# VHH binders against Type-1 glutamine synthetase 1 (glnA1), part 32

Target 1, 342 residues: Type-1 glutamine synthetase 1 (glnA1), of Dictyostelium discoideum (Social amoeba) (q86b00r158to499)
Amino acid sequence: PRNSLQRAIDRLKNKFGISLKGSFEEEFYLIKKGDNNNSSVASLLNSIEKLDHGTFANYHSLDCYGDILEKITNALEEQGLPIEQLLSESGSGQFEITIDYTDIMEACDRHIIVRQTINSIASYNGYIATFIPKPFDGLVGSGCHAHLSLWDTNDSNLTPDANGECGLSLVNQFFIGGLLKHSKSLTALFNTTPNSYKRLKPFYWSGCNVSWGLDNKESFIRIPSSPFSATDGCSNFEIKTIDHTSNPYLAMAGIIHAGFDGIENSIAPPPPTSLFDQSVLNNQLIPSNFEDAIQSLKENHYLCENIGNDISNAFIHVKLAENKILKELSDDDQILKLLELF
Below, E stands for the ipSAE of ESMFold2; O stands for the ipSAE of ESMFold2 at other seeds; V2 stands for 0.75 times the mean of E and O plus 0.25 times the DockQ between their complexes.

## First folded at step 19 (VHH; framework vhh_7qbe_3)

Design m1 (from k2 with S54K K62Q; at its last look DockQ between E and O 0.74; V2 from the best seeds 0.72)
Fold by ESMFold2, look of step 19:
Structure m1 (fold): chain B 342 residues (1-342), chain A 125 residues (1-125)
Amino acid sequence: as target 1 above (342 residues)
Amino acid sequence: QLQLVESGGGLVQAGGSLRLSCTASGFTWTMGWFRQGPGKEREFVASISRSGGKTYYADSVQGRFTISRDNAKNTLYLQMNSLKSEDTAVYYCAASIVYYGRGRHLTSEGDYDYWGKGTRVTVSS
């Protein structure tokens, strides 16, 4: 899959002189190990202090986990991984680490190292770190949001245009048009387990609406604003649905080929939506389960051929077999099995 | 809820010294001091990382003030030497609950999530 991403990168650069940069928002939960409390999901939940979404709720998680978070940040910095930020998220014991953006291949390599480091430091210090998309039905899910931007051969950011729709350049709008065209197929690459689809629900801010918009957390493509957006445009766009079950190289290869299609064919995205426009929230959705997502990918000969037919066929067969096994397990046993993997 | 409580303010003669303390009720990342003089906007004074290895000072206090912290006591300090009448202000303790990585000095009020009520420092001529 890494070679598939390199071919996608080369294709975009050779045809259009465009490169992709990005980073991931790595969301995860920390669970304190106990001698006898690790045998079931109920035992795991009792190890996590539950909080609301307020500012004060975020602080309690930081206070409870501060020492382990400090060890994690120190380890990442010692490895030369430039942390942009770490913050407490909405769930009790949930955190987010973002590494500085860079060329997309390096960003994917960093993603792998970040997960390995967090898992190792947690384990050594008596914790379990979990990246499972929806480990606890009563708590917010964990995503792996990608922030992306398009750059030219002079290393200038092509994404912003203060005069463009949502502060974006026309070329970036076409890239997004391609992403939206292929969004259902891309979901198979982004969200590869039955558990993934417990997170991907309307009104969960998971981005399951096939739409885009400025600061719209319900859209597949969110355009983050900044204090400078009105004068400088928006510097990046965000794909919210990606979770840690994805292979980052395969996910990004799909993104590049989808965006390539958008640019090559001048595919304009639909008008952007806002979070407050209730009528568009009932519009088109991504698939609600893996079987429908993978069927969309199977039928998408453009993506499969460009990613590589052998790679796409192997992905489809392996993930269908894995999903069958996982769906035969009880909900608790699925979580315990996924803890071994993510 | 994080609470920040400043202490150590008071009246001091110009050229003198004063040490401010701020006790946090729990874990913090970067901590800092800000001040607001009579009729002025609140301004950055100094910041210090959780590890203590990264400090940053406003030009107006560079060389005269020293920020430090003792994480075992959850306490932030500001040692103020060679005080001037211009240092007269209410001094505020601030803390970030977001870790910001390399290259961030956290010199803006918006970089901090929690604030103390302040302690007054008056420098007499």
Scores: ipSAE 0.719, ipTM 0.889, lowest interface PAE 0.9, mean pLDDT 88
Fold by ESMFold2 at other seeds, look of step 19:
Structure m1 (fold): chain B 342 residues (1-342), chain A 125 residues (1-125)
Amino acid sequence: as target 1 above (342 residues)
Amino acid sequence: QLQLVESGGGLVQAGGSLRLSCTASGFTWTMGWFRQGPGKEREFVASISRSGGKTYYADSVQGRFTISRDNAKNTLYLQMNSLKSEDTAVYYCAASIVYYGRGRHLTSEGDYDYWGKGTRVTVSS
């Protein structure tokens, strides 16, 4: 799949002189191991609640987990990964780490290293780190939101235009148009387990709406604003649905080919939507389960052919088989099995 | 909720020295000192990373003030030497609960999430 991403990168560069840069927001939970108290989902929740000791999870989580978080940040820095920030998230024991953006191939490589490092440091220190999309029904889910931007051959950011819709250049708007056109098929690449779809709920800020907009947390494509957006435009866009079950190389290959379609065919996105005006909220949704997402991908000959038919067919075969096995398990048994993987 | 409590303020003669302390009730990433003189807005003084390896100072105090911390005691310090009348201010301890990567110095009020109530320093002529 890495070679599939490289061909996508080359295709976008050769035709349009455009390269993609990005980074991931890596969301995860830390769970303190006991002697044998991590054998069920209920025992895992009990471990989190005992450590967190409070209703103000954001700071209390930092205070309870500070030592392990310091070891994690030190390990990542020593490996030369340029951490942008680490913060507590909404869930008890949930954290988010971001690495500085870079060329998309390197960003995908960094994504793998970040997960491996966090898992290794947690394990050595008596913790479980989990990146499962929805490990606990009572707690917020975990994604790995991608922040992306388009660049020219002179290494200038093509994404911002202060005069453009949502502060974006026309070429970036066409890229987004392509992403929205292919959003249902891309979901199969982004969210590859039955558990993934427990996180993807409308009105939960998961990005389920096939829409885009400035600071719209319900949209598939969110455009982050900054104090400088009115002067400089918006420097990047965010895909919120991606989770850690994805192969990042296939996910980004799909993104590039979808965006390529948008630019090549000048596909204008629909008018942007606002989170704060419910009367304009887009009700079109991405697939609510993997079977519908994978069916959309199977029917998307454009994406499958450009990713590579052999690679796409192998992905579809493997993920259908894996999903069949997982769906035969109870919800709790799925979590326990996924803990070995994520 | 994180609590920050400053101490060590007082009256000191110009040219003298004073050491401020700030105790935190728990874990913090970057910590810093700010100050507010009479009739002025609050301004950055100094910051220090959790490891202690990254320090940054406002130009007005560079070479005269030293920020340090002792993580075992959850305590931040500001050693203030060669004090001038313009150093008269209420000094505030600040802490970030977000880890910001290498190269960030956190010189803005908005970079900090929690604040102490301040300790008064008066430099007499």
Scores: ipSAE 0.715, ipTM 0.877, lowest interface PAE 0.8, mean pLDDT 89
ESMFold2 (binder alone), look of step 19: mean pLDDT 89; pTM 0.914

Design m2 (from k2 with K62Q G103K; at its last look DockQ between E and O 0.83; V2 from the best seeds 0.75)
Fold by ESMFold2 at other seeds, look of step 19:
Structure m2 (fold): chain B 342 residues (1-342), chain A 125 residues (1-125)
Amino acid sequence: as target 1 above (342 residues)
Amino acid sequence: QLQLVESGGGLVQAGGSLRLSCTASGFTWTMGWFRQGPGKEREFVASISRSGGSTYYADSVQGRFTISRDNAKNTLYLQMNSLKSEDTAVYYCAASIVYYGRKRHLTSEGDYDYWGKGTRVTVSS
């Protein structure tokens, strides 16, 4: 699938002179190993040293896990991965790490290294790191949100336009239009397990509404604002739904081909939504389960052909088989199995 | 929540030395010292990374002050040598609970999440 991404990158560049840069927000939980090595969900919950909520959970998690987090940050920096930030998230024992953005192929390579490094450091120090989308029913899920921007051949950011809708250039709006058109098919590439869909619910800030908007955490595409947005426009856009079950190369190839369709065919996105009016008016959702998402992908001949029909067919075959196996397991056994994979 | 408590302030003769301490109630990433002199706005003095390998100083104190930390005791220090009357100020301890990476020097008040109440240093001539 890395070759599939390279072909997508080349296609966008050759036709439009556009390249994609980005980074991932890597959300994960750290769990101290208990005496019996956490063989069940109840065991995993008991291994969490303390359960706190809100602001106290953020600092308490840092204080309890500071030494292992320091080892993780040191390891990433020594590998030449420039950390933008690491912070405690809302869940007890949940953290987020973001690496500096870069060209999209390298960003995907970094995504793999970040997960491998965190898992390795955790394991050597008596912890389990988990990237499972919804490991705990009562706690927030873990995603890996992608922050993306479009650039020209002179390394100028094409994404911002202070006079454009949500501070975005027209070409970036067409790219988003393509993403929204293909959002149901893209969901199959982004969210590849039954567990993924426990996270993807309205009001979970997971981005399951087929919409876009400024600072709208319920939208598939969120446009982050900054102090400079009013004068310079918004520098990037965020895809909220991606989780760690995705193959980043396949997911990003799908994104590029969907955005390419939007630009090539001048597909305007619908009017943007805000978090308030989105909560009252839900006009469309992404698929609520993998079977519906994968059916949308199967029927999307445009994405499948451009990604590569052999690659797409293999992905569909493997993930359908894997999902059937997972759905036969109890919720507890499913988590244990996913822990081996993610 | 994290608490920061400064100590070690006092009256000292110009040219003398003083060592400030700040005890944190728990884990911190970058820590720093700021100061506010009479009639002035609060200004950056020095910062130090969690590992101690990255330190940064305001020009006005470079070569005279040394920031250090002892993570086993959750304690930040500022060794102040060759003190001048313009060093008279309330000195504040600050800490970040976000890791910002090795290249970023945290020199702005907005970079820090938690603050001590300050300790007064008076340099007499």
Scores: ipSAE 0.714, ipTM 0.885, lowest interface PAE 0.8, mean pLDDT 89
Fold by ESMFold2, look of step 19:
Structure m2 (fold): chain B 342 residues (1-342), chain A 125 residues (1-125)
Amino acid sequence: as target 1 above (342 residues)
Amino acid sequence: QLQLVESGGGLVQAGGSLRLSCTASGFTWTMGWFRQGPGKEREFVASISRSGGSTYYADSVQGRFTISRDNAKNTLYLQMNSLKSEDTAVYYCAASIVYYGRKRHLTSEGDYDYWGKGTRVTVSS
């Protein structure tokens, strides 16, 4: 799978002189174990259900979890991972950490290490860290939003253009056009469990609309603005749907090949949308369940061939088998299974 | 909700010293001091990381002021030495509830989420 990403990276560079850089916004919950640590299913589920009773103000979660968050940040800093930010999210006990952006292969490697470190520090200190997309119906979901940008061989950012639509260069707009064209197939790579689709709902700011726009939290592709966007353009774009069930190497390989298609074929994205602009009628959505997403991937011969037919077929086979098992479990048993995996 | 309460302000002669304190009601990441002199905008004075290992000072106070914190007491300090009349101001305690990486200095008001009501320092000639 790293090899598939490396081939995608090489393909984009060799044809267009473009490289991809990025980072992930790592969203997760921390759950304190009881006084007497117990591995029983009932004690773990009780801890999770207690957490999902209510949403606290931004500061309350920080105050309750400050000591463990300090241990997590210290561990990441000691490993040389350059933390950009750690902040409280809207869910009770939910946090987000971002690492500085870098070349996409290194960003994927960092993503793995960040998750492993958080899990290890939490476990050592009597906590459970969970990256499950939707741990309970009452909890705000967790994603790992990708922030991405295109760079030339001179290490200059190609993404911004102050005169371009949404502050983006034309080449980045074509890249986005390709991403939107392939968005339904990419969803299978980004959101690989039935639980993932409990998070992906319209009007939940999860990015279900096959659209793009400046600061549009409902769009598959969000363009973040900054105080300098009017002068310098927008420096990056964000894919909001990705969650921690994805293999980051396959997800990014898919993204590169989709964007490559957009650039190679000059695929213009549709007109951008605004969160407060309802002029986009009959808005198209990504698949609402895993079966439809993976069927779209299976039928997408372009992505499957470029990722690698053997790799794609293995992915499809494994995920269909895993999803069959998960669908037969109760919601509680599914959560317990996912806690072991993610 | 986080509460920040400053103390230690007062009247002092030029060349003298004062120590300001700020007690936080709970956990904070970076903390800092700002000040607003007569007829001026509020300006950055100093900041300190949670660990205390990263401090940063405005040029106008470098070498004269020392920022420190005691996390066991949730208290921030500003030791002010060699005071000048231009140090006359209301001094504000500020705290961030976002952890920023070790390479970033939080020198802008927008970097801080919670503020105290301030303590007045008057330096007389």
Scores: ipSAE 0.723, ipTM 0.890, lowest interface PAE 0.8, mean pLDDT 88
ESMFold2 (binder alone), look of step 19: mean pLDDT 90; pTM 0.923

Design m3 (from k2 with S54Y; at its last fold request DockQ between E and O 0.78; V2 from the best seeds 0.75)
Fold by ESMFold2, look of step 19:
Structure m3 (fold): chain B 342 residues (1-342), chain A 125 residues (1-125)
Amino acid sequence: as target 1 above (342 residues)
Amino acid sequence: QLQLVESGGGLVQAGGSLRLSCTASGFTWTMGWFRQGPGKEREFVASISRSGGYTYYADSVKGRFTISRDNAKNTLYLQMNSLKSEDTAVYYCAASIVYYGRGRHLTSEGDYDYWGKGTRVTVSS
């Protein structure tokens, strides 16, 4: 799959002189291990530190987990991984780490190292780190949001245009048009387990609407604004649905080929939407389950051929078999199985 | 909620020294000092990373002020030497609950999530 990404990178660069840079927002939970192996979901939930119910309880997770978080940040920094930020997320014991953006191949390599480091440090110190998309019904899900931008051969950012829709250049709008065209197929690459689809619900800020917009957390493509967006445009775009069940190399290969299609065929995205637009109630959604997502990918000969037919066929067959096994388990047993995998 | 409590302010003659302290009720990443002089906007003074290895100072205090912290006591310090009348201000302790990468200087009020109520420093001529 790494070679498939390299071919996608080369294809985009050779035809259009464009390269992709990005970074991942790595969301995860830390769970303190009890005196036993945490073999049940109830045991796992009891091991999780609970937030203070005060009106400004955002600090409680940091205070409870500060020592382990300090060990994690020290380990990443000592490995030369430049942390942009680490913050507490909405869930009790949930955190987000973002590494500085870089060329997309290196960003994917760093993603693997970040996950390995967090898991190792947590395990060594009596914690479980979990990247499961929806580990418990009562807790907010964990995503792996990608922030992306397009660059030319002179290392100039091609994404912003203050005069463009949502502050984006026309070429980036076409890239997004391609992403939206292929969004249902891409979902199979981004969200590869039944658990993934427990996170991907409308009104969860998971990005399941096939749309795009400025600061729209319900959209598949979110355009983050800054104080300079009116004068300088928006410097990047965000894909919100990706979770840690994805292979980052396949996910990014799919993204590049989808965006390539958009640029090559001048595919304009639909008009952007806002978070509070009632038309969201009538918006097209990404598939609500893996079977529908994978069927869309199977029928997408363009993506399958460009990713590689052998790779795509293997992915489809392996993931369908894995999903069948997982769906035979109770919800609790699925979580226990996924803890061993993610 | 995190509480930050400053102490050590007072009246001191020009050329003198004071040591400010700020006790945090729990874990913090970067901490900093800001000040607001008479008729002025609040301004950055100094910041220090959790490890203590990354410090940054406003130009107006470089060489005269030293920021430090003791994480075992959850306490931030500002050693203020060679004080001038323009150092007269209310000094505020600030803390970030977001970890920002090594080398990023948190010099803006928006970089900090929690603030103390301040301690007054008056430098007499």
Scores: ipSAE 0.755, ipTM 0.900, lowest interface PAE 0.7, mean pLDDT 88
Fold by ESMFold2 at other seeds, look of step 19:
Structure m3 (fold): chain B 342 residues (1-342), chain A 125 residues (1-125)
Amino acid sequence: as target 1 above (342 residues)
Amino acid sequence: QLQLVESGGGLVQAGGSLRLSCTASGFTWTMGWFRQGPGKEREFVASISRSGGYTYYADSVKGRFTISRDNAKNTLYLQMNSLKSEDTAVYYCAASIVYYGRGRHLTSEGDYDYWGKGTRVTVSS
C-alpha cells in the first residue's frame, strides 16, 4: 500500500505539479490495568466508568495521566517526531496528539510510528492505549482526522484563496468536489470495521454528511478557519471520518485519486453548508455500515484501478472476511478482538 | 480545577534579591511568570518547560532573573536578582494544560490556561 500511495503522489505531481501535505489528529484512550491484571472488557469498562467525571474531565484526565503522557511525549520527541500539541479530550482518559504537518508519505510514516510508540510506552508502564473508534457506548469515539493542503513545485501553499468560497482556491475546491463524489467509496478505506460505524452517526461531530463547509464539524470535509482567513484564506481542509482502522497509505492513495478526478474533470463541489443549516442539505450521508461502503468501493472501478486492482481486490476480500467474523461477536468480544487486531 | 498559589513577594531595596514560589495543585506542562506594574498591562517575564530544558526570558529581565521548577513538589520558582524599581509589580504564576512542542516559547497570556492570584513585589529606590 505504500507503493500505491507513491504512485498516487507521482500521478498528481506529474499531471498538475501538485503535492499533498498533511497530518493526523490522533485520538485515543489510556486505560490503567488493575492490580489483578484482568483483561476482560467488563473490568476495563468499570475502570473507565469510575473515572468518568463529565464536566471536569479535561484537567482531571491530565492530572491522573500526566506521568504517562510525559513519557509518551518524551519518547516521541526523542525519535525526532515534532509534536504540534497534545491535549486532553472530552472523554475521561481520552487524549489527542497532533504531529507537525509534512509531505503526505512522511505524514503516513509518522502516523505509524506515533501509534507504535504510544502503544509501547503504555504497555511498558501498565496501561492500555486504545485507538478503537467507539470502545465505550457512553463515551465519545476516537477519530483520526486528517488535515490536508495542496502545494505547488515552488513549495507554495495552493489551498488558500481569500476571495474563494470558504477561503479556498478553485483548484482545492475541485479537489474537494472529487472527494465528495467518491465519499461513499472512500468510507470503505477510512472505516473498515463494524465498530467504526458506531462512531459515524449524525450529530456526533463525526462528519457523516456528504457536504463541506467552513468550521462545519458535521461535514465530511471541514474547512478550519483562522484569525487570518479573511485576508489570507484558509490554509488547509480536514477529513473528519477517518479512524485508526484505516491503512493510512490506502486512505491517502484513495484521497489523492479522488481529488485528482475532481481537478482533472473540474468537478465543482455543491454549495457549502454551515453547522446551523446542516438539516437543509442533510439528504445524503456516507454509508451507515461497512457492507454498503465496501460495495460502493467495489463498484468504483476508477478508484480500484488507480489504487491497483490487485491491492484493492485483496483489501476488499480480507476486510469482508474480517467484518463477517467481527459481526458475529458480542459487543464485548468485538472490543477484545479489536484490541488484538489494532 | 488546577490551583496556582504564589508566595515570596514583599518589599525589597533596589539592587536586592527575592525568590518567588508558585505551588500547583496538580500536573502542569509549561509554566510561566507574568507581571503587572502600576498602570501597566500584564507582561511576560519567563517560562519553563515541564522538563526544565527549555526556558525563555523577556529581554527586560535576562541575566537578572532565573526560572526553575521542582516537579516532585509541583513548585515553580523565580529567582530575582539586581532588582530595579521598574520590577515593581504583581507577579502571576501561569500554567498550560496543553503540551506544545519542545522549543516553543509560551510568551502570550493566551498560551496559558490557569493563573494564580499574584504576589506583590515592591522595589524601593
Scores: ipSAE 0.762, ipTM 0.906, lowest interface PAE 0.7, mean pLDDT 89
ESMFold2 (binder alone), look of step 19: mean pLDDT 90; pTM 0.924
ESMFold2, look of step 20: ipSAE 0.751; ipTM 0.900
ESMFold2 (binder alone), look of step 20: mean pLDDT 90; pTM 0.925
ESMFold2 at other seeds, look of step 20: ipSAE 0.731; ipTM 0.889
ESMFold2, look of step 21: ipSAE 0.726; ipTM 0.890
ESMFold2 (binder alone), look of step 21: mean pLDDT 90; pTM 0.925
ESMFold2 at other seeds, look of step 21: ipSAE 0.740; ipTM 0.895
ESMFold2, fold request of step 23: ipSAE 0.643, 0.750, 0.737; ipTM 0.854, 0.904, 0.899
ESMFold2 (binder alone), fold request of step 23: mean pLDDT 90, 90, 90; pTM 0.924, 0.924, 0.922
ESMFold2 at other seeds, fold request of step 23: ipSAE 0.670, 0.721, 0.695; ipTM 0.872, 0.887, 0.880

